VHH binders against Uncharacterized protein AF_0307. Designs and how they scored, part 3

Target 1, 238 residues: Uncharacterized protein AF_0307, of Archaeoglobus fulgidus (o29937)
Amino acid sequence: GSAVDYILEKNFGDRFVKKEFKLWPYYENIKEVIKWIENESDAVAFSSHTARLFDSTLLERRGIKIIPIIFVRHPIIRIHSAYHYERKQVDIFRPGPVIARNTDFKGYVEIRLAIPRQEFNVSNFHVFRLADMLHGEKNMKPLEKALIALKRLPFIGLVEEFEKSMTKLEETVREYFPEFKASVIRTNVQFSPDMPLEERLKIIKNEVGKDFYKKLMEINEEDMVLWEKVVDMYKEGF

## First folded at step 14 (VHH)

Design a26 (from e1 with G103S S104G)
Fold by OpenDDE, look of step 14:
Structure a26 (fold): chain B 238 residues (1-238), chain A 121 residues (1-121)
Amino acid sequence: as target 1 above (238 residues)
Amino acid sequence: EVQLLESGGGEVQPGGSLRLSCAASGFTFSDYAISWYRQAPGKQREWVSVISSGGSTYYAESVKGRFTISRDNAKNTLYLQMSSLRAEDTAVYYCAKLSYTRSGKTWYDYWGQGTLVTVKP
C-alpha cells in the first residue's frame, strides 16, 4: 500500500488524504465512507485500510465517479508483510499490532486465528474484502463474490507484477486525470525487490515449518484461487 | 480420540482466586494453540484467552491483568489462573483446541465439557 500511496501523493499532493473508518458493521462503514466522499471537496484520492468495498453504482447514482485501487498478492507474503508492518506500529486500538509485537510470525498467526474474527487478515483476506462488493448476496459464497468483483472492478493490481500493474493503473486513472503518472518505485521492506517469489516463500516456510506452512496455505485456499486468477489475467494481457 | 477435560471450577467470593486446568489427550499438544472460553448464564460464549503453541499469550480486555493462561507441554495441560474474580466472571469455562478448516469457518474443532466458576457477590 505504501508504494501506491506514494504515487497518489506525488500526483495529487494535498488532494490525497489518508482516511480511516469504523470497519464494522458493513453498512455503517460504507454509509460513512460514501458520506465522506460526497462531502469531500478538496481531496480527489484517499487511502484507507478500513474503507470497505461497495458497488460503485451507489456513488454513480449520486453523480460521483470513483476508481477503487486494489492490489492483491500471494496470501502468505501478504500475511508475513502484515505481521512485520504491525510489529512496527504503536497502535493500541487494534489487537494486531499488540499481538505482532509480542510474538513471532507463527504465534502471530495462531493468536489472530484464535481470537474471534473482526479482521480476516490471516485467512482469505483478499476474498473477504472483494466479496464486500456483493455484500447483499446472502446465498453466494465469498469466493464467488470476489471473482465477480474482479470482473466489475476497473482495476486490479498484482504486487508480483508491480510494473505492469502501474502501467494499468496509469491507463485507468488517466481517463480522468490525463497527467497522472505512476512511477515504478517498488519499496519492498522485507525482501529484496529482486528476490523471486519462490525464494521468499521458502524463507517463510523455513521460518514456520513445513506443517504450519501447509496449514497457512490451507486457510488461504480461496485467496490462492483469487490470486491465481489475477496472475492469469496479467499473463493474458490484462 | 481428541479429548479435553476442564477442572478446577467452584464457588468463590469476589476478589478470590481459582486455577483451572484443561487436560488434553489424543493429539500432539505442543503443536497447537489453545484457548479458554466462557459462557455465562443467558449469554453467548465469549473468548477469554489464548496461548500459542510457542507460548505467546493474549487476553480479552475483560480479564486482562487478572487472568493468566499457561501451559505445560510435558503434562499436556492448559491452565488458567484467575485472580481478582468478579461476579461477572461467573460462567462455565471451556478449553478449546485451535484447528483449521479450509473454508475458514471453524477454528476450534474440539471443546471440553466445561467447568463451572461461580463468583457470589
Scores: ipSAE 0.780, ipTM 0.924, lowest interface PAE 0.5, mean pLDDT 91
Fold by ESMFold2, look of step 15:
Structure a26 (fold): chain B 238 residues (1-238), chain A 121 residues (1-121)
Amino acid sequence: as target 1 above (238 residues)
Amino acid sequence: EVQLLESGGGEVQPGGSLRLSCAASGFTFSDYAISWYRQAPGKQREWVSVISSGGSTYYAESVKGRFTISRDNAKNTLYLQMSSLRAEDTAVYYCAKLSYTRSGKTWYDYWGQGTLVTVKP
């Protein structure tokens, strides 16, 4: 998110670059992402909302070590937050902000689910993104791919445990950049939830109604499994 | 049994207009988002437009400004008003009910039989 981009910018300055890519097809996306990383020879930090995850050995064989920085969040909270963030982007004409400005939250979910190749925005978003690490494994279920990817990742953040995530990020990145500091974010923005998770979910349930909330949970059940796994990891102090 | 029945197709000159209807039965129409799709000869089915359960709409770029989707919940009917029709709009048009259970690679569980729109050369 914006907090991670801020941290990277403060630590790396003009060696931090951002770019967006056409999401489809997968292999063209990855080709362009790899080309971007190789062509930005002075950069060390890369941020994109549309770069898809790939097997890091593709670049490690070329001498480039990749440390993906990925956060997960309760899937219902993530979708609701994305809706409200995109709704505020009044001069943005990409599909997400346009849809968000022109409907309520329930309608946002319905319309995103209805449009081909946009379903992942409201259904198993994190599983979709992590499963890309094993994209070529056609007989493996997306959740299985995502859980394998989770075990291989050098870092996974949990938005609900932001302070612990920042500590873990520092540990992971400082191995390669000893002066890296995630603490700069503490002086600028509060990212901890200010109410209990269940209370936030109750507000959303009341907003969309009990029947639709149940459907929303069902289309995100794989993300719930993934999220609970990460929650457990943070309780154990990985 | 869920049923979706399209009507209103026909032949039209370039620049002309048509209004398609989709009569729905066998489910609570007002609870669901409904889409229009189309399929030209020899091509894959293409999404055209959606209307949410609450009445909000979104359109494929190829039809924006020319097509208007609407619904009448009292009559359980979905509409597609088409104007400024072009040769590339020639297709069989289908309505489709959004589902919250995935069916193959789609989130639509029921489809109409289609109505043919032919825009003369």
Scores: ipSAE 0.742, ipTM 0.912, lowest interface PAE 0.8, mean pLDDT 87

## First folded at step 15 (VHH; from a26 with R102P)

Design b23
Fold by ESMFold2, look of step 16:
Structure b23 (fold): chain B 238 residues (1-238), chain A 121 residues (1-121)
Amino acid sequence: as target 1 above (238 residues)
Amino acid sequence: EVQLLESGGGEVQPGGSLRLSCAASGFTFSDYAISWYRQAPGKQREWVSVISSGGSTYYAESVKGRFTISRDNAKNTLYLQMSSLRAEDTAVYYCAKLSYTPSGKTWYDYWGQGTLVTVKP
């Protein structure tokens, strides 16, 4: 997220670094991520869209505490937002931007689902990413892994409750970074809390039609379970 | 019952052209994205191209600019026009129907029998 990256940059300056990685295979990805964290000896904040989640004990045994900053968003809204973001990218190599510029939203979903190792972009994205924490658990289903990961994480954000998420982030990192201020972002007018979620979903349903919207919900059923769990956590004030 | 039947394979010289067809039945063809896959001798099956229900296309880098996927919804037929063929294009070519199964890691529920394309050395 650009909003979180902005907050990290304002708080940490040159001690905030960003890098992207090849997503596959999993073990090469985490090897490169761990190497990055260890080699950036002056950095304390790390941002990546392509770093995969791993068992934090790999670094804790080496004396490095990891606080993952992960946000969950309604899965249909996330996919639709990703489509519109990617349409704006001037890129001729990455599949996402190329597909997004050359199709409507429905076609974007269909094509990404059809290409090997692209389907997670439009189907159970958050479950896919969170399940990586327990990647080695071969007899456990992805949703089960994701829900366990959710319970183990020191922080989980909810995009629909961004202000509450930022307050919780400040609390989570206070022990280590008492000067951390997430409030630097609250003048961002693009994050509008006044449109109801149901209104946004209705617009998308009208865009793709009822039959395809039903299919879109079905292929994101596990992400819906995960998202509803996080919504409930934010209502309970965890 | 769903059926996918590939045809049009054969032997060609390097640089030659060939048109593959995939006749589909047993489902509403126009509602689904469909892909071509291929499997060379001794290799894993690899994705070649996809066409969406709306006709948008995407290609593997190895075939981009040489292959053209298309569909004729009135005939329930998928096509792959192959040009500038190379020895490494030698494979059995399959069409596959995209699935919308929420739990599946296989996103294709039906496959054809395949049609052999041999590009002579």
Scores: ipSAE 0.697, ipTM 0.887, lowest interface PAE 1.0, mean pLDDT 87
Fold by OpenDDE, look of step 16:
Structure b23 (fold): chain B 238 residues (1-238), chain A 121 residues (1-121)
Amino acid sequence: as target 1 above (238 residues)
Amino acid sequence: EVQLLESGGGEVQPGGSLRLSCAASGFTFSDYAISWYRQAPGKQREWVSVISSGGSTYYAESVKGRFTISRDNAKNTLYLQMSSLRAEDTAVYYCAKLSYTPSGKTWYDYWGQGTLVTVKP
């Protein structure tokens, strides 16, 4: 998130804008997002943590071409990072930061599961977000939607392959912005940038315990499928 | 068998206080987060508060500053201390055990039968 925002800001300056939205209900969210994109006539780059995905044809019908920039990461790392990120947030009007500041990581997950869904979901978050691209398909399972969405996206980033992702991002964006550069060093506030994924997971497993770690994996089984798919894509030279 | 049994409901005047209890059995109480819900007549069930296994708490905006959730692991009991009660707090109050397997739209696998709280002049 922050790294990508940095890249966009560096490349586009005042033409980069950020905005947050209410997540629910879905149609209200995308209505506001589309309105945002349409009204910001001077902007070319948009960033939001709460903008939900939708069928790109909605914008195409309005003469707008959009390139979604989405990154996936291992779901355990995702949740852990989200927790630490939200702990640093001072906005008390959002449940996430309040919960994060009030509890440890395990408690954060428990409480986020316990309350009605409002913002960040600690279960299959990426699948949920990608599935929004096929929101009209009511008889299709979320994972199935997400996998179809994955195929339709012009770009998908993998945090664990950040450098390769940046190369791919450049290639994708340069079709429209020839001078676009995505050259930044990924930083992690919780772990050394050079720490292998397995070591990071081990640290988290030790932090929450074996039993809870297993539960975390179980509630993120669909995200694991999605993540593995993206990992394979990059291995195959995506 | 998992059991949750609420108690402590009753009639109280506006501004009054009540303390609800939820007696739990059939599982390791200390390992689970537990929530309070309530359902007013003719309305949907509403989340009220949660306490994590570690004792962290969170509240719905409507009850924040007035209600206090707590637990006694030695007694396998969940509590809800309600103060400054309002007419809109009238409802059947339920305790619910957190699950890591989704059940419908919720993450709870067991619910109590509820206890009625009536706030009226």
Scores: ipSAE 0.836, ipTM 0.951, lowest interface PAE 0.5, mean pLDDT 92

## First folded at step 16 (VHH; from b23 with S103T)

Design c2
Fold by OpenDDE, look of step 18:
Structure c2 (fold): chain B 238 residues (1-238), chain A 121 residues (1-121)
Amino acid sequence: as target 1 above (238 residues)
Amino acid sequence: EVQLLESGGGEVQPGGSLRLSCAASGFTFSDYAISWYRQAPGKQREWVSVISSGGSTYYAESVKGRFTISRDNAKNTLYLQMSSLRAEDTAVYYCAKLSYTPTGKTWYDYWGQGTLVTVKP
């Protein structure tokens, strides 16, 4: 997220804006997000951690073309990174940072599972977020929705293939912004940028223990399916 | 068989204190996070507090600063120390064992029968 924001800021300057929203309920969220996009007439790039996905036709009907920029990463790495990021945050008004600063990684996950679902998700988060694109489909499983969303999105990034993702991002964005450049920024605060994924996972596994690691994987099974699909897409030359 | 048994409920005046206990059996107590919930008459069950397996704690805003959750792993017992009690704290209090499998809208696989706390003059 931070790397992408940097790229957007670098390219668009004052035309890049950030805003957070109430996550629930869904329709209220997207209403506010759409309103935000419409009202920021001078902005061309928008970033939010809480803006939920919706059918792009909602904006197209209003004469606005939108390119969602979404990245997927291994769910264990995602959660671990989120924990460390939030530990460095000083915002005491958000539960995430408060929890992160007062517990270890295992405890962080446990507490987030224990609290009723409001703003945080340590289980199948990517699937949840992508499934929002098909929120109106009530009889479809979240993973099915997410996979359809992958097909409809003009771009999907893979953190483990960041350089390739940046190339793809440039190709996608340059259709509308010919001068857009996505420079590769190596900003991994937790691991060496050159450390293989397997080694990172091993470190985390050792940190939390074999049993908890297994459980952590189990509660993220759908995200793993999604992640593997995106990995395959990139292997095939996406 | 997993069992959770709450105790310590009763009637107390506003501003008073009460300590609840939850006796656990049938699983490795120290390996699991445990939460307190409460349900007032005519209302939905509300999350109150959680203590992680490692002893980290977190509270709902409605009870923060007044309630303290703790655990004794040697006794397989969860506690909730309540102070500065208010009328709105009146409810049946439940302890719940965290699961790594979703059950309905929650991540808990076992619940106690509850203990009633009544706060009134």
Scores: ipSAE 0.820, ipTM 0.941, lowest interface PAE 0.5, mean pLDDT 92
Fold by ESMFold2, look of step 16:
Structure c2 (fold): chain B 238 residues (1-238), chain A 121 residues (1-121)
Amino acid sequence: as target 1 above (238 residues)
Amino acid sequence: EVQLLESGGGEVQPGGSLRLSCAASGFTFSDYAISWYRQAPGKQREWVSVISSGGSTYYAESVKGRFTISRDNAKNTLYLQMSSLRAEDTAVYYCAKLSYTPTGKTWYDYWGQGTLVTVKP
């Protein structure tokens, strides 16, 4: 379903595999992810929403090169888009779709904050996921871990600069996959240009009200710092 | 200033019903999501149900179909209607106010004192 999954499928065909994992506990998650990578010996591209990040040098000592493909997005836009995506799912077992179908966006945020181990879906999601690279660092704050992870990653995408991100991805993987073409998405007319970010945020602010929007920004302050860092990186032309 | 006062607990036979109440004061009740939690003797605190500020509800699997959370904003009161009660429902029941500023590993800034529900063996 995602644009990245479409690109991977078109480039790698049956060498592209997808799998989902139990998110908790962390060390069981990464054990299963590593086992998946090792057991899928015919695959070269792997996609998962629930695979947690780890220091890839663990596998590089074994001769396995890992290139994580990770995107960041404006945190409020990400949450709103996740809500609308989940609202369309017919799943009756996963909390996200069930919650999304039964409430408005404000209620979705409230309910996910209220349920143990659901809050990361609506609060500092990107920081939560990136900080996993340095999971064992006990006296380091999550945002600090995420910013270090950002620096160490061979690739980081910015959804707001998707075409530039795809060009960077092609450059990043060229050594290993010289025939890789992210441009397959650019010739696909089914994808429409997004409206300006400021207008999308104004729509969301009007939807939930000024006071709640302020709270939503507050619980995503660390993700805002992370996102602005990546925005600046893309303005500098890295 | 913020207070959450649970009541309605007691002893009940298996298959019976109870209605718990949580009287709220010191904040604008209608603006906040509120949850029920419970803690059985010797066990960790367990989330039971939430009701959003707009009235939408969600339940833990263990209580779906048996418990109903509701709110009366005119009375500043949260309710938990419990039916088909079982021995494993025996616990101290707490109401908790959602915060948008985390306190420890939870998103609740205020908790009630609890009310004990005992389902006879």
Scores: ipSAE 0.719, ipTM 0.902, lowest interface PAE 0.9, mean pLDDT 87

